# Designs tried in a protein design chat: VHH binders against Uncharacterized protein F13C5.5. Part 5

Target 1, 168 residues: Uncharacterized protein F13C5.5, of Caenorhabditis elegans (o76565)
Amino acid sequence: EICPMDKHAICNTGHLSCTCSVSQEDEAPVPEISCNALIARDLETGNFPVVSVEFDLNNSAEALEEFPEDAFRDKISSSLRVDEEDVIVLRTSCVGTDDTLTIQFVILKKDTNSSALPFAIEDLIDAESIATRMKAMGHLSQIANLDVDTIEYTEELVDLEFEPSNLE
Key: E = the ipSAE of ESMFold2; O = the ipSAE of OpenDDE; V2 = 0.75 times the mean of E and O plus 0.25 times the DockQ between their complexes.

## First folded at step 1 (VHH)

Design l5 (framework vhh_enristomig)
Fold by ESMFold2-Fast, scan of step 1:
Structure l5 (fold): chain B 168 residues (1-168), chain A 119 residues (1-119)
Amino acid sequence: as target 1 above (168 residues)
Amino acid sequence: EVQLLESGGGEVQPGGSLRLSCAASGFTFSSYWISWYRQAPGKQREWVSTITRGGSTNYAESVKGRFTISRDNAKNTLYLQMSSLRAEDTAVYYCAAPRYLGSFTPDYWGQGTLVTVKP
């Protein structure tokens, strides 16, 4: 989990499966991104589709001290016209030489009473619809001042019997 | 049920080449970041390479420039093209997949395929 001194980790340095990469060799300044600043958010959920946003952090214009989750949720909620509290970030992960950050999230329907995992499918706004709406926005190439590489959804996740309290 | 099955291992001389394959089933292969790991006898399992859902690749320094990871989403298959093989590359090679999207944590493992490089 600990990278050699001549390499940097783009994912959580305390995580057992952290990816180690050589430092970017260019005389230009690189973003101040460390595994400790962009921690993996290990939050397991039920069996339902999620929206996955992949950011390209290779651009030296942005220096991050931590993932800007508040700005992300503000941008998503404003763009999709949902309440900010209904935007649930389930996982944030970073990886390797590509300096890539992946965000998985779901959006709860307005007035949903459940705040506990696992969420029922009927409590969530359809992930495919979310991804489609996001792609239709003229400014979708950037969210929270981060460059967006891809926006996708998937039907595969975790079975509904998973208990988050089993995570350490 | 998630299943990963490696193949393509064998015995080669130093400087030789091998192409490993990993056939995946039981999950939406195209949506996940898939990795290769290896384990030499008596040593810890080490990460070798990862390919993202978008096709971006990353490599351990020891194999960079010699190994190429790729994927064929239509066939649900992951590949590792190995060239300029060294005795130090002798190991059982494992395909690994995460449980969750956006993760590279190896939650699911194949049975492995042995690569032996003899001087």
Scores: ipSAE 0.000, ipTM 0.115, lowest interface PAE 14.6, mean pLDDT 66

Design l6 (framework vhh_lunsekimig_d3)
Fold by ESMFold2-Fast, scan of step 1:
Structure l6 (fold): chain B 168 residues (1-168), chain A 120 residues (1-120)
Amino acid sequence: as target 1 above (168 residues)
Amino acid sequence: EVQLVESGGGVVQPGGSLRLSCAASGFTFSKYFLYWYRQAAGIERELIASITSGGRTNYVDSVKGRFTISRDNSENTMYLQMNSLRAEDTGLYYCAAYPRGLSWTEYDYWGQGTLVTVSS
């Protein structure tokens, strides 16, 4: 996991956040890697193209203890025929009073020349193409047992550092 | 000629084992996601096991711990090892190969199926 989730909250009273610090697999002292070191954002705008999936939580059987990121990545990777480790979840957020949860993610190209961080836009499968294909797939009405409301491509500012609670 | 050919199906007793093979001809597996589907009489075809180009596997709950999917890219063959077989595992087993990435509806290759019957 690039940015592990630190907790779950009901979306209309809080937000899910990612601490932008991860330990690498060890055979040396484990360095802490910030989320800003993982993604090469456009230096002028700070923008990074992502796929956004908005979930409707109104029909969830019970409140989530934690976002099911592994199940999400598994469903995305199986549906789009990419390796699960190439599905990178960058952000989770809750907005509004309708119990919605938004997940932003990217997918790495297997054949990219970059084996080092940070990931550049050229290392990614085109986000607009991903969103278009996903919208055409009827079986993606549910992902990880959550109801999907919207799938969209965005080029909006992606803030990969600390997210405050109750972010709108 | 491009095709997937399944083999290894047959009749076994409950608790027995079978190994299904799926060999590719005319293309190579290395960039493909590989799948095993099962179709029982009166039931729609269901995905039971998958293996990604990177080797990550996934299984439907009813076969977890009993079935193992594997791939050998050098021999251009995929396998399904089936252990502790039950009567409910009876069905026609299909292998499928889909290209990695967003072209998943192009080049889709399907085998013709191999029959597995679990009966005393």
Scores: ipSAE 0.005, ipTM 0.220, lowest interface PAE 10.1, mean pLDDT 67

Design l7 (framework vhh_7z1x_3)
Fold by ESMFold2-Fast, scan of step 1:
Structure l7 (fold): chain B 168 residues (1-168), chain A 123 residues (1-123)
Amino acid sequence: as target 1 above (168 residues)
Amino acid sequence: QVQLVETGGGLVQPGGSLRLSCTASGFTFSKYYMNWVRQAPGKGLEWLSGISRSGGSTSYADSVKGRFTISRDNAKNTLYLQMNSLQPDDTAVYFCARGLSPYWGTKSDYDYWGQGTQVTVSS
């Protein structure tokens, strides 16, 4: 199934997303860019805004081996009328004891170069506005065949274990 | 048979508080978003608040934000609305409604409604 939270996240630079893996054969080479370097932190607070979607898997008939990221990005991009390439999944939780799965994501503004890392907060569409709009859409009660329980704006602390080589 | 039954309404003075309850039966309560909606005398329906399946996410109309709190107890199949700082304009029949998501909706966005409970805030 989806890996425990103590596993390292693997950054998929093609998608600019990070997920955890459940097996050694699924281990990627050490990524050139760590997940904690994808978003520039606010120097005063250390936080950056994300949208958090919590899925309820208690009624799912099938176990998940990995998050269906492409289907998720397709649904978000079509519903919010943004480019799919601008939907960036930053973090996926591993399935918990309550069969919940949490996805944290951001959306780049249309003219932002998705390869220009780390992103500044000004490069992102306001997360509170995204969460508010998504909550107003009844058809988002289900995304990628998964039941949505919560959609919230949150502020996340960036991992403070930056390697100097990953911060320029 | 799906049923929603509201209780807890009554007469209260301005500035007072009431707690409404809605007991659900005939369906798996924990699988549905739930909402509170009211109708003042001679007015249309006004959506007040919505809550996600687990209770982890809530939304409120601007008219009640900061004064009302929605919550649920899935083990008891019960939805609650804690109403504080009540005003004469809060006088209405209050309905619980089963819905698709915790968003501002119209009557067509809900498939089952309770009978309503009267709340009167005297001036």
Scores: ipSAE 0.000, ipTM 0.250, lowest interface PAE 12.4, mean pLDDT 68

Design l8 (framework vhh_5c3l_4)
Fold by ESMFold2-Fast, scan of step 1:
Structure l8 (fold): chain B 168 residues (1-168), chain A 121 residues (1-121)
Amino acid sequence: as target 1 above (168 residues)
Amino acid sequence: QVQLQESGGGLVQPGGSLRLSCAASGFTFSSYFMSWVRQAPGKGLEVVSDISKSGGSTTYADSVKGRFTISRDNAKNTLYLQMNSLKPEDTAVYYCARLGYPKSWTGMDYRGPGTQVTVSS
């Protein structure tokens, strides 16, 4: 189990993404479980740009027991006209009692072998271009039946640890 | 090299149905998003529908949603468009198109010669 007994896991570790959801009876937010970002560790900077999507859960939180990653990837891939296998969700936040869910993702280039990890920064589509394109699409105000609040390009540090850490 | 060949067009009465096919060759069909695009007389190109590599995701123009169905058979390198409840405004040349992958965010790399669909009484 990667989450304590009193917490609900929202995890899709097949795509390097995992978070824990605090129970409705817990008022304090739970620290996010870090999932490994399987990117080339020979990169000098140790960080790389990603696309961050923040969802407003006010009208969707009722039924959210697991992040709908396949539906998210389907919507992103069809909207941006990329292969679904090339959409890699790296990180999702714990939902807890907060009305916001954050997803960080990248998209692999056409010629990248998506089954071969780790991948390098040069194997990724430019995250700023992705965010700009998504912001221009009116139908992306809702993704996977979740209301989109913000879509941003970010240079936040991606965890380069090879094992998920326990909640602390 | 890259070839796309449409078939299945013709004259049909309003309310009728047609199924278009597109035979693809010269590239790995299963590695590309595909689209159906149409051009009505005197008008510009309209993207009708597109489909993901696996066929798991599809999109449709509002004008055809609920009436048209796009599908693909990767084993046969063939793209299909099932057109039901046809209207006179669906009269156009229909093109099979291969979509660019990040190279073109605005659309297609290649397009077939087209097949004429005429809906009239």
Scores: ipSAE 0.013, ipTM 0.230, lowest interface PAE 8.2, mean pLDDT 69

Design n1 (framework vhh_3k1k_2)
Fold by ESMFold2-Fast, scan of step 1:
Structure n1 (fold): chain B 168 residues (1-168), chain A 119 residues (1-119)
Amino acid sequence: as target 1 above (168 residues)
Amino acid sequence: QVQLVESGGALVQPGGSLRLSCAASGFTFSRYAMRWYRQAPGKEREWVAGISKSGGSTSYEDSVKGRFTISRDDARNTVYLQMNSLKPEDTAVYYCARKWGTYSSYDYWGQGTQVTVSS
């Protein structure tokens, strides 16, 4: 339902989402949780620019094992020139029927006095540059879509249920 | 208030071509990725194509790859779906979509436009 066939979904209810993994590697530490536990706290404090990236999973199970969440956060933080600790994955979802992995993340400010980031993420993130690097590494076939949006804070955000993208 | 209005649906013979349009209003169009979905009778709605906010990245469902092309014209706040080599199995209501917000799984949808491919 949430992940392509032959993928393992690690899911938390509520504001924590699923991560699709095919790794059985004992060499790398198994993630404790599928999403950063700081998500719920930070969503209560303001509006955030949220970035959504979609990866084409066409037979790329092995590529996912070579591109773990820490590497993803490292790449995003390097590309956007921000601290890796400020890159928070909010949701991951897979659509089995179209083999698309969607990752939604935010770049948090350590100082919450301002709800807005000091820069426009859309000026820094380019789907082409991300796709180019991933193709050069030979790990994923393509980034399908890259979305950037600014979510205005509402009380509704803290009431969001776990909602698998494109499953209905 | 997000509004999406699809147009261009028609009855077409197999092998024909058709171009769908989606006029967007109520948001800054150039800042959002856009998608096309379709729903055939008795089936669930399925994703067809997507285009990034810059237009630099596009993606397609396997059964339409090589036949359909998604594009956008930000000056006109419009998304297009060029459909070539149409097959009876492409018969469906086609929907233009923008996510409510990237954190939400909800999409803003248009009313849809009917495409029928028959001989």
Scores: ipSAE 0.000, ipTM 0.117, lowest interface PAE 15.1, mean pLDDT 57

Design n2 (framework vhh_lunsekimig_d3)
Fold by ESMFold2-Fast, scan of step 1:
Structure n2 (fold): chain B 168 residues (1-168), chain A 118 residues (1-118)
Amino acid sequence: as target 1 above (168 residues)
Amino acid sequence: EVQLVESGGGVVQPGGSLRLSCAASGFTFRKYALYWYRQAAGIERELIASITSGGSTNYVDSVKGRFTISRDNSENTMYLQMNSLRAEDTGLYYCAKRYGWSTGYDYWGQGTLVTVSS
């Protein structure tokens, strides 16, 4: 589930999806480690190149009840000419009052078995190349009826020191 | 194995219409994006239309508004409806299952010939 304009909401979506996590006002912020632990279960420990897309929600926040992941993946699939099932959304972050939704995703190489975990960096299409290609496409100023503000590649550190069994 | 079989090509006059079909087997059709390419004499093979598993479509500018790509997941078939055909539309039309912005992992049909002339 997406949590637009909720400054304490953290949402994880995609093929390796997890539940949106929310902190109460008087409670400590939810540790980011819970989402990283779920990702780490499905990815090898290390630095993972991901594509980060920042959406401007100022015009759509009231209408957005859930992230339109299928429409997002369809648009990425058709624009980059990859199989939709290989577009994996790893994280949806909607924290703060700046009305910005950040989606982090990866694209698996052709014929990577998406059921065989954990994925290695070698199983991914180069994130810098994806971000560069997307930036060159004028029609990607909107994805899934959301206004695109920024497209960039980043590296995420995945660490298996926190075990998923502790996420109950 | 992945198999793609095109049909529907023929000879038409300028302004005429043709409907191409691509019958697919060897994979779960509904889950994959599919593509139409065209190879004209003396010109490199080019992507002209695509359709995602969710039904989103894209076209090259030269065919936009004239061609319509569609799919029937119950029949494992993709279509290309070609209207207002022009001489420059003449060529071999290929059905493909593609991967990425490169062509290294494409699966191809045999092609179907479309000729637009008097």
Scores: ipSAE 0.000, ipTM 0.131, lowest interface PAE 15.2, mean pLDDT 67

Design n3 (framework vhh_7z1x_3)
Fold by ESMFold2-Fast, scan of step 1:
Structure n3 (fold): chain B 168 residues (1-168), chain A 121 residues (1-121)
Amino acid sequence: as target 1 above (168 residues)
Amino acid sequence: QVQLVETGGGLVQPGGSLRLSCTASGFTFSRYAMNWVRQAPGKGLEWLSGISRSGGKTSYADSVKGRFTISRDNAKNTLYLQMNSLQPDDTAVYFCAKYSWGTSYPSYDYWGQGTQVTVSS
């Protein structure tokens, strides 16, 4: 299912294929994945806490070609001294007209060589501790050239507001 | 500019196997985690599997764990999904995906057209 968002991907940056937005077509042959992309419903069975980072896009340059996930993970991993491969971005979303980009992520403990979703809570570094530590670090006021507005932890990855639904 | 092209789908009988490929262009593939997702007729998106940028860590949805294997070849900018023990419920269009955050870009810049997998006798 595709989650309906207030914002749809549109071409204002010189791209040619601007007519493929879900809002302009009744049938979309491909999923909408811009900043409102969600990972599938099966993640809701995880019931594990995540770290949420909200970026203020009002002062940011025109949208980058894609989310700089590697730069984000590099900054998080170097700042918290964890392995970059253990930083897992689970969801990205845009909220309303406030131009807020929300990234939700978890960090795996070093010895979790393979973890199936849903993750076992004991395999995750405590999200509240991560959020608290990040708030204390002044150099995390910017991540991947984006202005950080808030850093918080949440008790669950998927809430009812972000549950995908079919447009039958 | 950014493009993902999925291939390898087709018609297969229950119990059969298929290997899907996704070729990436327009970005530095080796710097991003990649995912496989699918959409069955009349259904929403279902996440299947994720792989770290180095390929050292993988994760799977419970519905496919033990049957599907994700892998990548960063030298070829290619992502793979080996699918074994296919069932009729695996019938779907399969997409490779990475996150995008630009609200001014069309979704097609970041997702391919998908590859159809039909499991039928």
Scores: ipSAE 0.000, ipTM 0.160, lowest interface PAE 14.6, mean pLDDT 66

Design n4 (framework vhh_h_nbbcii10_fgla)
Fold by ESMFold2-Fast, scan of step 1:
Parts: sequence; C-alpha cells; structure tokens
Structure n4 (fold): chain B 168 residues (1-168), chain A 125 residues (1-125)
Amino acid sequence: as target 1 above (168 residues)
Amino acid sequence: QVQLVESGGGLVQPGGSLRLSCAASGFTFRKYSSYALGWFRQAPGQGLEAVAAISSSGGSTYYADSVKGRFTISRDNSKNTLYLQMNSLRAEDTAVYYCAAKYGWRPSTSSYDYWGQGTLVTVSS
C-alpha cells in the first residue's frame, strides 16, 4: 500500500513490492511480500485442483537469473501429455530464506480423447493423481537444472477463469 | 540500453477510464521472456504502492486490493508494450504511475531492475 507521509518506500531490486520505513531509524527493513507477488492468480470463477511442487535452490542459487516458467511448463506438458497452453502457473513463492521455491499450477482439462496417451486423461482430474504421475515420470529432476525435493498436493479447489475463456 | 517509457496519463473525471502504456526498448516481450512486469504509483506526498503485476507468460496477474475489479494489466508481446486499463477512477487514484521490469524471478539474485520515468494521472472534477 501507499506509505504514510512520515515514511518512505524501500524497494528491493528485482521485487515489485515495497516496505514502508522511517529513514532515520537506519534499520534493515524486513520484506513484507514474498517473490510470489510477481506471479499471482487472476481468477474469476470455476473449480480446479491446485498442484504444488517445491524446488531446492541451494545447489543453483547463483546460477538462476530467471524463473524457468517455459521449461517448467514444457516438462509438465511432456510428462502428462497435455498442451503447454493448458498448464497455468498460479503462484510462485520463496517465503522465508529464498532457498526453496514453491510453484502452484493447474492443468486445464480438454474435452479430447487421444489413444496415444500413456495413461487415461481421467487420471489427471485431481491434484493427488497429477502429483503421483509427476513423481513416477522422473522428469522433474531435469527441469531447468533444479532438483525437486518434494511434491505436495492440495485438496482445495481454486476458482479459475481467464479472458478469453478456454474452459468451454 | 534498456528503457521503459510510460504514456497515456492525464486529467479524467471521477468514474472515468484511462489506459496507460509502457513501451520497452533494449529487450523484447517475447512469450516467456525473462521479464516480469508491473505498475507502481506514488500519490502526492505518499510513498510508492504496488498496483499490478503480470508474469512473463502473461498467464498470471497480481492486483492490489484497492484496485481489484477496476484495473486490468495486460501485455502485447508483438508491440513490446505493457498496459494498465483503469476503470471507475476515484480521486484517490491520483498519482504518478510507473512501469517496472524485473529480470529474473528471485529477489536474492542480482537482477537489472528497470523503471520508467512515470506518467501523471489526475482524477478531478
């Protein structure tokens, strides 16, 4: 939000959010908003399961200059045999020490039947099934040179609708 | 070499609409480019406030609570331009609006943050 008149904004380089602070205090400000502020949902209506995946950044912290969203979505698309355009990253978060990145995403379900799929499309209807398939495929360990420490899933449904809507 | 230039600010009446543009040079807005983009504002006598942000793919957006439902952020990769559509404007939306680009997604890594010069939006009768 906008800072009170007796304070001013202190912004971290490479971050789209700022902390309000009194300059004369000369104390190190604590960031109030995590890096997830850069990627957040634009949700209107609907219900889709959210899949969470965690990356350990310790081994590659200095080598990473960008979020590997394109590589991530491509690997998810290839592993699960869905179109890359149907993989939507909802949020990214590196809360705390910035040494673990959490990515939350959804997969839009297409009304198409493909006999070439290595598994039924119905297997992707919930977050647990998606997480299980991701573990089994082993492709996550090779996403943009990031090691996947854990795979989480949520039982929560997320409202989702984008314009133009592709959910019809 | 990297520059961001805002345009589209001006005087508008309460309840009106305005669209801000931010033209980038020195890098490109290709789909899944390395740049996340956002809008900040600074009202007279106030500090900076984050308004909206859009991911490099355009698939995810962020909005401050004060502007949700009224403002829409978008990007046109073919024109290398970021937009902020502002609807149902209020007197408290009066501010200098800045666009910004972040190279890289990690706050703990060295990145090259680029800011525009700002464009004034005045909401007044």
Scores: ipSAE 0.000, ipTM 0.111, lowest interface PAE 16.2, mean pLDDT 58

Design n5 (framework vhh_enristomig; at its last look DockQ between E and O 0.02; V2 from the best seeds 0.00; counts 0 for: pae E 14.2 > 2, placed apart)
Fold by ESMFold2, look of step 2:
Structure n5 (fold): chain B 168 residues (1-168), chain A 118 residues (1-118)
Amino acid sequence: as target 1 above (168 residues)
Amino acid sequence: EVQLLESGGGEVQPGGSLRLSCAASGFTFSKYAISWYRQAPGKQREWVSTITSGGSTNYAESVKGRFTISRDNAKNTLYLQMSSLRAEDTAVYYCARKYFGSTHYDYWGQGTLVTVKP
């Protein structure tokens, strides 16, 4: 079972690798960059517009202990005809349940330098448009062999279990 | 400074048993999934078993029913109880803490050799 997911603390790979949550407050060598540091969140609310995908894990085809991030990114990028590298996962969360998983992500615009952090809303493809397009696609009821329960636009990020750094 | 130290390897006869240990330090052991891997001569390193922080276990098909993974969070120690050992179980066994999404943050022990005599 994926949830609770001991390994969901890391969201991305390469130059965009970051820590979404950490099961402990001071693990080393935990990456020095929080996924909060990838984005210019609203300073008052902490909000940021994202696409939120909730998976129902009750009917998963495999006993998975890790979120299949590469397969997720591949399916999103191929379905929306964007570069896989432009799909940026910001949250992986199983808060309060063993049978659901929430993934929140954004997609960079084609002109965005993927190393120019933090990303502002203007650097990203409109998340509401992405969510609307994904809902219209019949083949996204399952992603990476996981059943999709909902796809929504939201500005409310799932809270991190712990802040993995003070880069905020 | 994450450290993993395997012990308990040695020579056994076919059908015999061994218990491997992995002493962990430099991180809060109870909060992480920990895995056993093995590497036989001339082969790639392969996954053997994983135990999550919540105690859920999973096994490679080749060892299911013969190996049992367990943990003692009070002692920061991972165990692998191996029984009904076969010649093909001969390998260096590694304790590992792996991160999904980045291999740059994988942590491995130095390994302990298990030899099942012909």
Scores: ipSAE 0.005, ipTM 0.140, lowest interface PAE 14.2, mean pLDDT 74
Fold by OpenDDE, look of step 2:
Parts: structure tokens; sequence; C-alpha cells
Structure n5 (fold): chain B 168 residues (1-168), chain A 118 residues (1-118)
């Protein structure tokens, strides 16, 4: 099952590969590079504009052991007509119960150098606009065979650490 | 200026309890994950526990079930409730602010000594 997460989660590929979730149960060392390193967050609050997708895992994720990131990115890229490589996942988090998964991501502008880390908001497509577009798309009720519960714009990144409440 | 100040350390018998505090200032406390570390004499510093900005907690295996980390954002204070203390828990305990986006910490307190002995 995807939730609860018993292992640290690594998101993205190549030079953008980063830790997008830290598991409380995982005894392995936590990778040093978190996905927060990819973005220029507010230094005081840690805030950064992202698109947040909440999935209901009930009846949709029984056969999945981990978040299907590739399928997710493919669906996002095809729906929004952006390059798949420009879809950057920053969080994969189980929140509340074992049946809830939250994904937070951003999308690079076409002219952004993907090696120029960290990305600033000027390097990204406006997250609020993305969220608005996604919500207007009726075909995004399911992404990567997972049922979408909510899509929203937020500047609040979820914690990287595992949610202990998911064990209850 | 960011500042962390530990308190509550002292001498306690095995099996006893102790509550440590870490007073934070100079930053938006509620937005940061904060951790406890400890360093025993002649040993390396080791991670003890972390509480995230969202309130999620994590513990080293050696202290699970015995220690409880918590925070009061209104008071800008981090706590560590220690119970069933053992001799091997003897150490200087430090609080540290976790830097966003990394496993590193950018600010540390001066530490408070906990001594567990008969």
Amino acid sequence: as target 1 above (168 residues)
Amino acid sequence: EVQLLESGGGEVQPGGSLRLSCAASGFTFSKYAISWYRQAPGKQREWVSTITSGGSTNYAESVKGRFTISRDNAKNTLYLQMSSLRAEDTAVYYCARKYFGSTHYDYWGQGTLVTVKP
C-alpha cells in the first residue's frame, strides 16, 4: 500500500532527484537532498506556491505499493500541454489516514534552465493558474488511476516527515 | 537574532523522569521543524527526536516509548518529556532548528546536561 509510507520517498529523476517524503519507519539514512532544495522558498516562513492534489486511496490503490509518479507526471503534462520533464514533484505525503495521499508539485517554464537551482517563482508557471486550469478539467477526477479528492493552490508545503496518525 | 536556549537538565535516578525545555526566539517558531540531539561524554552527537511544523513527531529507536517531544507555538517553546531514564541517557541535550529542505540544522542551543545515576 502507498500509505502509510514505510520508506523514504524519492521524487523526480536525474539531477532533480530529491527526498519528497521522510518515513518514520524507515531505518535507512535520509538522503541529504530534499526537494525543498529545488525551490527558493521564503527564508522565514518556508512558504512556496505549489499545486496540491489530494487523492482518496480507497478502492483505487490496492495494487500500488508506491505513488505512481511517472503516470502522474504523464497525466499532468498531457493535460496541461507541458513537457513531462518540467513537472517537478516536491511532496508525496500521507496525511490523516492510510487512505489519503497528498502530492505537491510545480511546473517549470519552457525557457527555464532546469539546472539553475533553486528555482524561483519566476522560473515556474503560476501555480494558482495551474490549479485553476486543472479544476476546470473534468477529466482530472482520476490521475494515475487514483481518485482525486481535491486540487488546490497553496503556499503551504506539507511536512516531509511521516504523519504518525496514519498508523492509527 | 535566532536563539535557542535549553533548560531543565539535572541529575535523576534510573527510572526517573525529566522534562527539558527549549526557548526559541528571533524567528517564526511555528514554521520550523525542531529537533533534540544529545551528546554523551566521549561519544558523537546523536539524534533523539524531531517535531515538524505540522506537529508530526519522530524518535530514535533508543528512546521510543520513553521520550515525548512536543511544542507550544504560543510560547515559542520546544519540550522533551523523558521517562524511564537510563544511565545511557546521560548526555548534554541540544535543541536545533531544522533548515528547510535539508537534513541539516542551522541553529543550535548551548545544551543542558542530563545525568542519570543512582
Scores: ipSAE 0.000, ipTM 0.262, lowest interface PAE 11.3, mean pLDDT 89
Fold by ESMFold2-Fast, scan of step 1:
Structure n5 (fold): chain B 168 residues (1-168), chain A 118 residues (1-118)
Amino acid sequence: as target 1 above (168 residues)
Amino acid sequence: EVQLLESGGGEVQPGGSLRLSCAASGFTFSKYAISWYRQAPGKQREWVSTITSGGSTNYAESVKGRFTISRDNAKNTLYLQMSSLRAEDTAVYYCARKYFGSTHYDYWGQGTLVTVKP
């Protein structure tokens, strides 16, 4: 094994293997999670109400390769007692900051046969009621191993397009 | 990691039967509706059948009465029992996890080839 000038070899007892590390540390630190790396869903939708959940990534202890959508949907469906297949994540975004992930979702009414976007409002469970119920649930301070900062009702999806005025 | 893996395809004579399987992993299989699709050479992909999480089934008119979709939640496996096979059933068969509605699927298997030849 070859070590760079700024590292020292750490050898296992019995001389079976050696690794190169900084100051006796043999494991890399957990990488900081980038908000942009977790953007996984962006479905075009019309102007209708959604539930917005903002996650604080600065307090997240786990390294993630993608947004854990199935775990998120399972936690939401179990907490609200709705079917997991009716929890539809419409958009994930990092609007405003790189350390805050916003998930916008809707819940379809049971046995609704919606085939296309945008959804008819009558096919959706009222987003304001969902947000109110979720805010009352203490165990939703963390969802899918991500720390929840806010849960709010919004009248439409956040716009991911940035203003060009600052680029002139 | 979500995966769907089809098996059971092969060559069969007209009027014959085949049973296709789709093994699912990486998600809670029992909570999702799963569909069978097929694509014949040179043609667009067409929907064949869907089974909901609750067990309700629906079929394309061309296969109704000949094909039966079923699921075994304990084995995380979807099945398609095909009988009275015709030359026009020749296609690669795919299973797909339904995300929502009739057109939104988020995961697809690699497919299994069914050839009906005299």
Scores: ipSAE 0.243, ipTM 0.590, lowest interface PAE 3.5, mean pLDDT 78
ESMFold2 (binder alone), look of step 2: mean pLDDT 85; pTM 0.861

Design n6 (framework vhh_5c3l_4)
Fold by ESMFold2-Fast, scan of step 1:
Structure n6 (fold): chain B 168 residues (1-168), chain A 119 residues (1-119)
Amino acid sequence: as target 1 above (168 residues)
Amino acid sequence: QVQLQESGGGLVQPGGSLRLSCAASGFTFSSYAMSWVRQAPGKGLEVVSDISRSGGSTTYADSVKGRFTISRDNAKNTLYLQMNSLKPEDTAVYYCAKYRGFHSTYDYRGPGTQVTVSS
């Protein structure tokens, strides 16, 4: 269930960004700087480092005006030198529509001898190193906070409902 | 070193009011968005309200909109929840949380304070 019972999920191509509407005839969300294009995904199993990034929307107009999920993954993959396909955005949420955007993502582990990673995946979970690299990305210099933690996914979280009540 | 300590819970009659406080220490409080989260007996966690790091933006669950007000004092490292027009359905343990997006993902959560709304 992506939406409350009285609303219908309207998603962009591939179900990467969805919004909830009282009408099935409403248009699919267009990714933009606002928090209207929310993402919610679950990993059914695993023990993954979850990275949480907070953006200051009032200072990010140009940097985030091209923010669909693909642009974010491109910046992460370039900055951390990982494959874009290994960056999975799990969730996005907003506090207000114009203040703070929080993005949670994971980086899938690769074999340490793989040419896909120029360094060990363990180096990516150092919050200070990740914060330094992400701030050096230029277009994501509006990062206010970045935390890294490892969370074991449980079956109970599979039923976690997307709640659009935090949007305006 | 990160600590969150809630206070202000108690027993109140339907229609009454309570003000919860959360004292934060061990991190730069003014740099993080904060949340109030609750868990009713036999139910899962519910995010009640979120507040931006500056306090300029707030969000509320539909179940509490118009009745609850979240606020913060960054100079005192304190988070507040003003609860008005309380209903029996608001009976829960209330937690202060340094929240990272969805309600299943918290950096740190306090031990909670019990709120009981009963006639």
Scores: ipSAE 0.000, ipTM 0.211, lowest interface PAE 12.6, mean pLDDT 61

